# Miniprotein binders against a2bj90: the designs that were tried, part 13

Target 1, 235 residues: a2bj90
Amino acid sequence: MSRSARRKTSALNTVLRVVEVFASIQGEGPFTGTYSVFVRLAGCNLRCPFCDTRYAWSLEAGKPLGVEELVEEIARYEPSLVVITGGEPLLQRHPLNSLVEGLESLGLRVQLETNGILPAPARDEQLWRVYHVVSPKDVPVRVPGAKLHPSWVDYARATGRAWFKFLVANEQHVREVAEYVAKLGIPRSRVYIMPLTPEKLDMKELLELHSRIASLAVKWRLNFSPRLHLLVQLP

## First folded at step 3 (miniprotein)

Design hH2
Fold by ESMFold2-Fast, scan of step 3:
Formats: sequence, C-alpha cells, structure tokens
Structure hH2 (fold): chain B 235 residues (1-235), chain A 99 residues (1-99)
Amino acid sequence: as target 1 above (235 residues)
Amino acid sequence: SPEYLKKLEEIIKEFEKLAEEALKAGNKKVAEYYELAAKLAREALEEAKQGKYDDAIKWLELAIKILEAAYKRTGDERFLKTAEELEKLVKEIEELARK
C-alpha cells in the first residue's frame, strides 16, 4: 500500500467521537486526587438507571475529532493524568489505540475507565500498556446486559494495570462483591468499593454515605474509592 | 443573524477575557474553568449555527455545571453571574427548538 493510501486509511481509523475535554481532579479509584484531563468519548452499550452522564449515551452526541488534534488539545492542559472515559470508550477501540499511542509519545500517563463488557486489551494493542479501572455493572447493581468479560481478570493478573471498582449502597452489596471477586479470583488489593450516590443527596447525607461505605471497606479488607469531585463540588 | 448567536459569541469572548485576567493575576485554576467554559460554549455555538438546538443546549448545560462548580470551589461571584447568563440563553434556544 502506498504511504498516501495508508495515511488516508489510518486517518479514517483515527477519528474519535468526543463529547467533552476538560481539566479536573480525578475523584475516584486508585488515582484519587490527581490533576487530570478527562476525555469523554461518545457511545455506551449500557443504560444504567443511576448514570450521571446520560448525554454521552449516543455516539452522535460526540463530535468527530482527529487523534492528532485531540492529543494537542490534551497536551495544552499539562496534566499529570489523562482519564479516558465515556460512555464506553472501548466502543471506539481502533482510534482509541491511536490516541493512547500519541499520548504515550508525549510521556503522558493514561487511565481508561470501562464497564468491562468488551474484552480486555491484547498484547499487541497500545491499550495493553496503560492503566484500566474496570467498573462491572453485573454485581451488585445488576444492570441489564452487563457482564464482565473474563479476559479482564487475566489482564489484571498479567499486567498489574487493572483495578475493579464496584458501586455499593449497603453491606449486602459489599458481601456480594466479596463473593464475586473471590469466585473470579480477583485479588482484594485490586478491588475498590465506591458509594452508589442517589441523585438527590445533601452534603451531610453524602458525607454520611461515604463514611458508611469506607467503614465497610475496612471491615471487609477492600480498598475504598470516594467520589471526591462530588464532595468538593468539581465537575 | 439571529440575536441569540450574537449573545453566545459575546459570552464566549467574556469567558476568554476572564481567563486572561485570571492568568495575569496568577489564578491558573480560575483561568482553566473559564477556558473550559469558553470551549464548551464554542461547541454549542457550532451546533446552534447548524440548527442543532438540542445538541447546543447539552453543551451549554455542561458549561453551566462547570461554572457552578467553579463558583462553589472559588467563591468568585463572576462564575455565578456568567452561569446565569448562559441559563437565560438556554431558555431562548429551548424556545426556538419548540417552534
């Protein structure tokens, strides 16, 4: 294939549907408190009742942006971490690998947030080399159509670059998570429980919920993820 | 040219001006919020120019949330004022979408 033909084909595979790009603090998971740029990709393969980003569900919600243009925009923020989220980012897998390659070429640290329904990265993907926070929606929240792809457990064991973050409302949910991760062979050190926050909580209720779930994390010997951005009122 | 497009362009310029002022004052975080609001509002402007009012509203609602979060974090009342200006513009665009 000529270079021109190859470049044209690569360009078609290096366009992402992007909803928003913004700077904030990572409020969740193993990198809580990190100055980050969030890249929200369009499209989702679930319709979670508790979803805060319903505006990203449709692929048409995203604007087509070239990978090179997006890398330049992200770089202007000078982030400590690039968080690629969505919808479900793995729905745009091919151009996403190109984005990750561009970001890594600049020495930027990348974290993907995924529902884990689609397979984990293969060794020949650029995505193999970055961090992943997998948020299963089959347990305990039982979202229809949600099932964690088993390759994520293998990926976590092989790379040490995946963690599993579960939404929980009470101790019964934590017990279900503990049973689920034990059955799948996920080490407790790779597991975070995070408060399932109803849409209408005041600050006192939000703090009390965080306190209860954190206490359960200690009791069950799991890691705790806050929703820090909600507590400090950042986007 | 529709009046609401002119108002949106004016608000974007105000955000850009406020970001520059914040940078000159050493307030990088304040500048980042205004830069983000300007970017989101510019995306809304592009959608609105194409008659995609529902999409324009989604972008403006994101800009409003960012400005409200910035106000809560910084106490800078200019964020609240600019959020209110965008809220009025959203209502104008919603009225156009109904027609």
Scores: ipSAE 0.000, ipTM 0.174, lowest interface PAE 16.6, mean pLDDT 82

Design hH3
Fold by ESMFold2-Fast, scan of step 3:
Structure hH3 (fold): chain B 235 residues (1-235), chain A 99 residues (1-99)
Amino acid sequence: as target 1 above (235 residues)
Amino acid sequence: SPEYLKKLEEIIKEFEKLAEEALKAGNKEVAELYLAAAKVARLALEEAKQGKYDEAIKFLEAAIKLLEMAYERTGDERFLKTAEELEKLVKEIEELARK
């Protein structure tokens, strides 16, 4: 079989376990404010106490969808950005590379959100060429088993296509993040701090938390990520 | 410096040598994979020099994973051989950390 025919057959036979596909505004990270389609993949290799998407933890939470069908569904939204999230998307690495290939063929910009426990993309993966927002859970939130794979630091330095987004509640957390990224050699320009939002905050408290963490970002010379969708009450 | 630090330094130099050989042979992809493994292994060396054995082991495990993935992509047995050398070094460092 020819290479092109083999690639098409692989894409047609490749399936992803998908929890949901929806249009919204990217509320977090370097692309905050962008009209996006979110693709939430099933399965996660962590059990974070503060997780707001516990419904996606099991692979059984996802419906099997073929890569071509999913690409067509995403394209109907005409998005400026495709955000692939989960769970942990890299648990479905093989079909995910096929999805990325299909989306790139349509000229769509792709961002992956990952906990960074599994290795960064290699040069021959389609994932090598897209944007990655890595959300380490080992510092400062200290989730058991949540160690950042060091290849993500190498990938960030090699490509300039990875950023590191940390959940923080206070200045001590920001200090821990600053020490952590300095030790790993991650440039401050690639680091975002984001409010760790407790489940029961009213809108005034949510805005005050955002203001406090943003002020700390200025003080520590780090980038700030809001949770804009929470402030404007979008999914 | 302890003997295991010298072994790790030697393995890093071997990655750099294999990368140079690949580049001379016109195989830029293989060269880049070895340079990536060398870079991660250098992070392990930095942690090990500070007595941070758990961190050093994590970086070595990451380098091993990169080498295994490189073998899957290229079929080059040298990636497997160097992965095995790092696995043996991980066990040596683990034994040292227990004492």
Scores: ipSAE 0.000, ipTM 0.085, lowest interface PAE 22.3, mean pLDDT 79

Design hH4
Fold by ESMFold2-Fast, scan of step 3:
Structure hH4 (fold): chain B 235 residues (1-235), chain A 99 residues (1-99)
Amino acid sequence: as target 1 above (235 residues)
Amino acid sequence: SPEYLKKLEEIIKEFEKLAEEALKAGNKDVAEEYEFAAKLARAALEKAKQGKYDRAIELLEIAIKLLEWAYKETGDERFLKTAEELEKLVKEIEELARK
């Protein structure tokens, strides 16, 4: 048996460090507007200067939860989508595969949000079968230590279950994204640009920024992701 | 039991040496993969020293996956060999956690 398969039933692979579990609307990416339960896992392998969830950077920020308990908690919300985010959820890869197996057994749709530094799922992982929104941090906002693992492009092509979401502030950023995805062979249909929202924007400024970035998405023939939760004032 | 910590330190040094060799050969992508594997293994070593075996195993298994992908892309047997060494070490740590 493969490494991953042999460890599925291990007690060591059935505990996750969880920061928070809450219901909201998915505000970003291809499933924008979907009633979702968010599961924020602890730990991150980056220290992004624009990070909104700095409290999740440490693994110690999460409480240990058994996979079975977490599945039961998620199921009580009766969600249309389970969004697993963090930190970087792939830092807890093996118990995460067990969680996905449990959620999939209940017919729940799962979306993982990842920075894409760690490798994409292999075919023998439960994670192979779920949706992934990859947020590269090497372009256009250059975060030290960030580099998209090339396996994500292969995974996207093989499965059609990965999208790439980029934070952009202006047209120069969009140009850099367009050049980056062309060089890597990522189809435009799999690319989202999303407003990089600085602190202290009022509602008018937030709407104007969304309008500006959406117009650039049309001009450059890319998909647009809002930050809908900010516009409707949800967590 | 402390012998597995010594083995992990040896594997970390091997990753660092392979990263340096790759960089000198002009293979920046390969060097970055070994550097990241070394960082994960060092984090695992620190967690193991703290008795956090579950977390140490998670970090090592991420490193194993990284090396397996590098082997798939390059065909370089050294990636496969180091992945196998980490797999054996993970089993030793798992046995320790179950005692």
Scores: ipSAE 0.000, ipTM 0.256, lowest interface PAE 13.5, mean pLDDT 81

Design hH5
Fold by ESMFold2-Fast, scan of step 3:
Structure hH5 (fold): chain B 235 residues (1-235), chain A 99 residues (1-99)
Amino acid sequence: as target 1 above (235 residues)
Amino acid sequence: SPEYLKKLEEIIKEFEKLAEEALKAGNKEVAEEYELAAKLARYALEEAKQGKYDMAIKLLESAIKALEVAYKETGDERFLKTAEELEKLVKEIEELARK
């Protein structure tokens, strides 16, 4: 290996393109209500019409940060949970594994949020040992080019460390989700439905939407994820 | 085999060239997509050099997905053609992994 190739490999394993790091409350999924530090990585492999974080789509949106520097920054918040999100964080898979290793060495609990298009972690990855919330975009929202990689179902069954979170607007969406997860063999206990929140809802409308989707979750025996940060006006 | 590594390096250089051309033409969006594909392919190259073929394949599949999305967004047929070239490379690497 040349010196140049070796240095490039080192940089790929030790540098992440980071859009933002901030403390908040996890508003979604199985860890709703947890004091968390959010690490938003740059880059995405989808262009969802309803995306709230379009500013993170480009890798150029992220500043290069060394893994050690990022671990130290995260640790200063003393979080109960580190949420790694994006864009699509698995686009930076190699330095991400190094980040996870650093965070685990400090005893920090890590959750990755992913669209699930890229393969699930392999057993030899540090990512194998952390929590994953997978947000498929092929059902019910039908984003072009989106397809859940089948390895996520195998990973969820093997580890018990993956959940599937679906954006839903109405009962037909919930029915489609129920049929989708049944076909893939995903247990209902691993499934969350979450309100698809159109922009510019007032607080009353937001609460009414949450109530409606929560009622559907009860009816269909699925878990409900709020968007708590929107309700309490946090980032 | 050094043949697939050379092909992958050639594809990476093509991505980098297309990104630079897009930037010079003022098309930042297209440039960013090629830069992303180049980066993913470089990660894959380094994994393949270490004999980590499963990881190399996963990263190349990621690059293919990014190119397919870029094609749908832009209509630029070069994204589709490059995705097909990467798909052929993935199959070659899969055959090597089976050894």
Scores: ipSAE 0.000, ipTM 0.237, lowest interface PAE 13.1, mean pLDDT 80

Design hH7
Fold by ESMFold2-Fast, scan of step 3:
Structure hH7 (fold): chain B 235 residues (1-235), chain A 99 residues (1-99)
Amino acid sequence: as target 1 above (235 residues)
Amino acid sequence: SPEYLKKLEEIIKEFEKLAEEALKAGNKRVAELYEAAAKWARAALEDAKQGKYDEAIEYLELAIKLLEIAYKQTGDERFLKTAEELEKLVKEIEELARK
């Protein structure tokens, strides 16, 4: 690495802008039901209309926190899984790699949640060795500026450590997802469809929506992700 | 069997031809669907040549799924017929994988 690039990287490596750190149950994706610590990083490169965490969109929403301090805080929870989410955590890529290195040194399992617009990890990144749940926003509900980086499909095939999770409201959405993943070469075993939940939904409506999307998952032979935390009223 | 490889290569060439015809007719959407099917069938061909039959089957299943979706969107029987031919090849390759 050049001296200028190394110096630039070092300047960015010690601090993350963190919105919140809390213990809960992972409610989504392949690790549903796992006792987890969630680390929500600030900043996002999208403005999704159905976003549940609009308060994290700005980098200013995050408090600066040292990587070593954050590792210590996470470790105190003794989690089975560390979920790094946001905003878009890859916007803080350099200090994020340092965080992952610290967490892995403690034997902690790490999952990153990302919109997949920024490139997948390279082999020389600590991020290469952890799990990734990619939530493309270019289908079925097209979000302006959303485009899955093609390297995520290659990363998934090379490592077996990436899954693709799509928000769906109806069968037309599932059909669009099925076409999208077939076109990109994403095996159905790595695809999750998850209910697109409107903000004002009571428990009966939430359960009925889960039932409908789960039935579509069976019909289309895709994996189903609940939003378990919403059903059990956890953060 | 060298015969199933020839059949798969023939189907891939048909997809490429249909994609070109669709593009010339101004049907960009249909062209993209055939191009994607050809891509995944070609990946299956390369894996099958290497004896990676399970992986080859996964790619063929992706191509079949794409063709089924294309048929539902367009009503074009050629998508359905080609999906059926790929399903037959999947069965042939499954027999090889079992051995």
Scores: ipSAE 0.000, ipTM 0.190, lowest interface PAE 18.0, mean pLDDT 82

Design hH8
Fold by ESMFold2-Fast, scan of step 3:
Structure hH8 (fold): chain B 235 residues (1-235), chain A 99 residues (1-99)
Amino acid sequence: as target 1 above (235 residues)
Amino acid sequence: SPEYLKKLEEIIKEFEKLAEEALKAGNKEVAEEYEVAAKAARLALERAKQGKYDQAIKILEFAIKLLEYAYKDTGDERFLKTAEELEKLVKEIEELARK
């Protein structure tokens, strides 16, 4: 490869398509309650019928931002956690690794949210060293084409840096999740069940759903993830 | 020397050519997609040459998903055609990994 080609390729690895950057509280998963900056990357490889961020499905929804510029923007918020989400952030895997390197150089804690269809990080990726919350869409919600890549289970065992967060509506869903994680050998300590919230629930309905799913988490000895931001009306 | 390495090299050259064509046409967004795919395919080629077939396959699967998504977003059949060619190559590498 010529020097010019190498320079062009390196420059392209430093650009991400970003839909939005905003400060909020992480409402879900193992870091619930943490003051966070959310970085939503454009593009998704699924079209989930229950998706609440459909505006991020298209790569055209993202503004091209340099990694260095994005790192500086994130740093200005002084966050306890940087949450990289999307769409599916692993669609922009190569520049994402550069972003992670920049954030780690500042001592910032990084969490990636992914649907787990694309492979888990390899040891030679910067992404190997950060936290991952994997939200499978094959069980129990049965999104067509959604299959958890088996490498995520290996990654979780090897690093202790992955958790699996499942959307559930009822006890039958929880049973399916319990069977699924047992078959894959995912430890219950790394499994969260989270309410599958229809878009138009009033606050009483939302609280009742959270209570029911939390009770099922206790019954089935799984971890519970709220959707705290919905309960406190934050983004 | 293996035929699949030659095919992967040809696909990489095609991605690089498509990226240059998009840049000349003023379509920086499309050019970026092809450049990322080319970079991923080059890394996959390096891993395959080292016998790290599992890593090569993972990297190529990323490139394929990116191209499939670009096709859905743009309707440009060139993205679909290059994704299909890359999928065929992945199957050949998978056969080598199982040996």
Scores: ipSAE 0.000, ipTM 0.120, lowest interface PAE 19.8, mean pLDDT 79

Design hI1
Fold by ESMFold2-Fast, scan of step 3:
Structure hI1 (fold): chain B 235 residues (1-235), chain A 99 residues (1-99)
Amino acid sequence: as target 1 above (235 residues)
Amino acid sequence: SPEYLKKLEEIIKEFEKLAEEALKAGNKEVAEKYLEAAKLAREALELAKQGKYREAIAKLLEAIILLAEAYEKTGDERFEKTALELLKLVFEILELAEK
């Protein structure tokens, strides 16, 4: 009996610090336009000056939520994609692997958003089988403490399940990204550039910025990511 | 590598000392942050001793977040300095994990 009780207690103690769960459209990256449920995990290992989600930086910003309870909540939305974001989701790696296992058991497609400072998944992790959008912060933004873990490049080559998304404001930033990905051996087909949106752009400015960055993507032969949710005023 | 474990032990002791100093100064909030950082670093130390480098790194990053938040609230540069020292250890442990 002690074994059954111990297993049950252990399962009840498996929790994630969750800031919010909501349905929206994925506005960024390779799955732009997909009906998604967003799971924002608390905690981040960086303090980016252009961060849109500063409210998620602290682990205390997240409420404890059991993995099974969270899986049930996500499933009720009937999403085409589950986007696990944060903060930095890999800070909660152990319960995150359990969450991914639960979501995959329901046939749900999972995408992780990560800053790439922590190592990429190993083959024996549940996270190995899901999609990853890596947002390096060592170029061109150059956030203190940020360094892409080299295992992410190996993971991308091995699986074809990782893309690299860079915030850019101008052509000099795009040039720096191009040099960075060439040096690391990241294929251009796995690279997205996305507009770095300053606080309080009006809609005209936002559209003009998107247009400029998209034109640079064509010029430099890189993929373009919009911030579609900002353009259509969704969360 | 015993030298990285020793550095982590030294940082844990520094957190405990800073917490004691904060309590003596009547600053309970600052003391609580350093005690929680010490707890997370100690958990990381035990994981690293077991060769569980990825789990150890996760605990250290949790401590770094806590310290960075405390720095933003208080302006106490010791939170920033200790967060940066933990971050250096994270990169050193990452190199060990890759070997």
Scores: ipSAE 0.000, ipTM 0.216, lowest interface PAE 12.3, mean pLDDT 80

Design hI2
Fold by OpenDDE base, second read of step 4:
Structure hI2 (fold): chain B 235 residues (1-235), chain A 99 residues (1-99)
Amino acid sequence: as target 1 above (235 residues)
Amino acid sequence: SPEYLKKLEEIIKEFEKLAEEALKAGNKEVAEKYLEAAKLAREALELAKQGKYKEAIYKLLEAILLLEEAYEKTGDERFDKTAWELLELVIEIAELARK
């Protein structure tokens, strides 16, 4: 590798494209209710029609931030959890491993949010050590180009640090999720269903939708993820 | 042609070359993976030329998944490298799809 290629690779490994950093409550998945710093990374490999963070789809929507600077910024919030989200965080896998290393060195817990299209962490990656909430977009919502990478199932079994969060709108979607996870051999205890929220729901409609999907979760013996941040009007 | 199309054409040629090298080495499985990736990348190229950026991205993502599967099975870092090259193009095309 030329000195120029090494400099480009070194710069690429230490800089993230970051859309926003903010403190809030984790509203979704197994860590619901946790005081968290959210790091929203720029760039996504999908264009989900129901995406609430469309502004993060472009890498250009993110500012370049150094990993060290970002670790210091996060640490100032004294978070109980660092949530790395975005478009798709794993598009920035190399600098993301460096970020995780920095955060873990401070004793901070880290949770990644991913669409599960890109491979799960390998054992030699810093990402192997953190928590992952995988949100497949192939089932039931059938976003074109979405396919859960099989390595996430293996990672979940090997580490116990992965959960699968599925967007559902009705009982048919819940059925499809139940069949899908059974087929893949994903333990039901690792499966969450979450309301697929259309744009422009009022609070009454949002609560009714949550109630319906929660009832379906009980019926189908699956975990329920709220969108707690929407219910309590936090970011 | 836009720079991303040239890069994609170069990657297709690289996949075809890697397939030929694998065949010469007697590794048919590796060759088949690169040929399939080349096919998907070529389909993506044609879709992108038509302004069907979303569909092009999906083809490239399919190729990435194929190459990543090949990497997991073989441990050949060339698959990982080529998957990353395609991922860079997915990002570039995704920016175009937003405009």
Scores: ipSAE 0.030, ipTM 0.379, lowest interface PAE 4.8, mean pLDDT 89
Fold by ESMFold2-Fast, scan of step 3:
Structure hI2 (fold): chain B 235 residues (1-235), chain A 99 residues (1-99)
Amino acid sequence: as target 1 above (235 residues)
Amino acid sequence: SPEYLKKLEEIIKEFEKLAEEALKAGNKEVAEKYLEAAKLAREALELAKQGKYKEAIYKLLEAILLLEEAYEKTGDERFDKTAWELLELVIEIAELARK
């Protein structure tokens, strides 16, 4: 039996706008050091001043790829983790649920990177079952239009499958993050602080910044995320 | 009726008005994009009236993607503005889905 004889699905819920697919090491968050395939989706609802991936802001930056074709491409890498990032991947929420279903059917572990403005997954979404790293842009450097949707806190408490990652440059930023997560009731065990890396740092400066932020993580009893890919010169 | 339904009906009318303005300016491609966005928003309205909030959100996100693509192609800021108006509605409807 051919694949086309088994199921016919609307193109509107089976096509994603994809900027790039590549293998690398996850450099950030709770899965730092994991061999991963990165799937960067096009489109973003924010324009962050310190964004590393401005080329993904436009939907026109993305090539339309079918969910089944994308699942097959990802599977060829035999990854330990599939990282779905963007822009903001939840803007393509409907076909994204189909992608997650396909990846989970192959036993692949999936992590989403999201700004958390759009709501957390509902129980009847495929996205409910995968990991999420939420990067709120409310603090410490506020991005216009950025408000964390409160459902992400509920989702994190209910599932244990969400973490909150904040870019910080100094102790004042860490204090603001600590106050923010306390106010929202986010458990400290679910919070990562990560160095806000300005334009062009040499390796010595990059290591010194990592050391300072890691020390602050210890002092404030928060988790630390490196930017490992920057330290080892990987994409 | 819930206030978000009125806002959604108002946005649909805005899309139809913008499509008419585009046609008068001789820009059929822009008009077609607004009419497609109106169709998606109308489908979302029908789903929301049935209490199918998740499916309604999916339709609105599809309209947002279409509008942002049109903005990139045309530079017409009205596409970006209307996309943001739909995104605010998605947030409102999501609160109802939680309940």
Scores: ipSAE 0.066, ipTM 0.560, lowest interface PAE 6.1, mean pLDDT 83

Design hI3
Fold by ESMFold2-Fast, scan of step 3:
Structure hI3 (fold): chain B 235 residues (1-235), chain A 99 residues (1-99)
Amino acid sequence: as target 1 above (235 residues)
Amino acid sequence: SPEYLKKLEEIIKEFEKLAEEALKAGNKEVAEKYLEAAKLAREALELAKQGKYEEAILKLAEAIVLLLEAYEKTGDERFEKTAFELAKLVLEIMELARK
């Protein structure tokens, strides 16, 4: 039996714990500016000190939703991109593969946002076919328990469907990122640096931080990710 | 028994030992966190023995979360170490669920 067919036979492969579903603009990463539907899955295997979605940390924060029902809900928004985020969406890997299969059957583009601690997709997973933005938490700001799974680098090289997005506050952080990606053999073209935004920044401070990190991206020859949704006051 | 079941049994015993050490040192809050983690891991073990790998992973995720919160509060690196070992077991169980 194929692994895909076997996954579909489990009742747990048809239900996801979902915190929220909403339409917005993707504010981050390689698809910045895209009209998107965000699907926030419950549960996380990290406790990042800078986390702005602490409400999603517990699996109990998510309501059980059937994959088919969720696909229909997402399709009603007619999005250019479906962003599956969390918590850590790979904690619900099997029903997530079923969700991706349903979304791809409708011709919808899917992007997964992950901390990269759990392994990258295998070729026989539906997740192999979609885009991944991996946000390592072991560098530059060390988060307890965080370590990028090496299979993500292999996946990025094999498919061209993964990018690595790093939160940075200053030039020392950018230097640490540059050393980290060089050591792991991550191509610079697949690397984004993004401002680490404290909660108490006003709009002027937020724009100044974006300007500084963007300038560092040019200096270090890395890609820059804004946090566009914060600048335009969208969720 | 399968290797991942042995590893899960070993980490449960490790949590129980860390809880005993914490109690002897008068650190009741630390002991309570390790006992809660042991309970969640034992529930996960029972689910995994039944082939309920997805449910087992969710219980282990709760334990990892609890350990990382305890690490943030206490700075005790043993919480980080045990959370990381539990995360490795999650990867192994996820690999089994893909078969």
Scores: ipSAE 0.011, ipTM 0.330, lowest interface PAE 9.3, mean pLDDT 81

Design hI4
Fold by ESMFold2-Fast, scan of step 3:
Structure hI4 (fold): chain B 235 residues (1-235), chain A 99 residues (1-99)
Amino acid sequence: as target 1 above (235 residues)
Amino acid sequence: SPEYLKKLEEIIKEFEKLAEEALKAGNKEVAEKYLEAAKLAREALELAKQGKYDEAIEKLFEAILLLAEAYKKTGDERFRETALELIELVLEIWELAEK
């Protein structure tokens, strides 16, 4: 911590803008099937065309909650996993580190979901110690302004606590993902491909899409992430 | 609409004002960060005036990342506040790029 930061303690905010807190099953990524509490933070630095959570884009969409109040609310659910998502949760980085410290003090496992545009945790942050699922938006379907910060690859190599999850619609997308991760030196074992779900699909179409993307994951020797909550109709 | 250009000009002036305030307070490092953000925002302004919206957005994200790194290091909420102002501008420019 710099002298300037210590001197300006009043500049630190221990209040988070929270859209919602709810219990569900983690439907995506390496912890698929885990009983989880989801904490959706307000604010996002992107406006993805396929975004299902547009209501969380603005910071004003979030209710201000103190870190201690939020820790207590989360603990009441007795979750196996706390999933911190958004928007982009790293927009609220300093109070987020305080939240993680509180959750770790209770022995709770924490996973952050991030678009990876903002820098990865440093060793002196509480966020260094938790799991991260990074969802780059620069490939295969580029979102304007999206660029993965290179520190996420370094973090993944150093800790083994980051995975990279990509939305794919077809085999060409999978090929582009494979090329992208090879260029960055991301091990295939830390890469997930997940179905890019367009506007409302019926259950048969949703299952068929999952089957097709899962088959591509096998063919390309990558991990597959379902969107399990969509298949079982949970939030 | 010229409104987003005016907002970008206003944010550049805000960064310059914050840099002056930091210098008067003896915080050269903080001042340097705001001046660097102002330069990136000025480059974005020139690109946006040329209709190069994707390139303008990329320059604004460079400024946002710089401010986010400074916020991470210092905990100073003004870095966070100014980064959020730039994010709002990115959204306005992004909407124009879609048209």
Scores: ipSAE 0.000, ipTM 0.301, lowest interface PAE 11.1, mean pLDDT 81

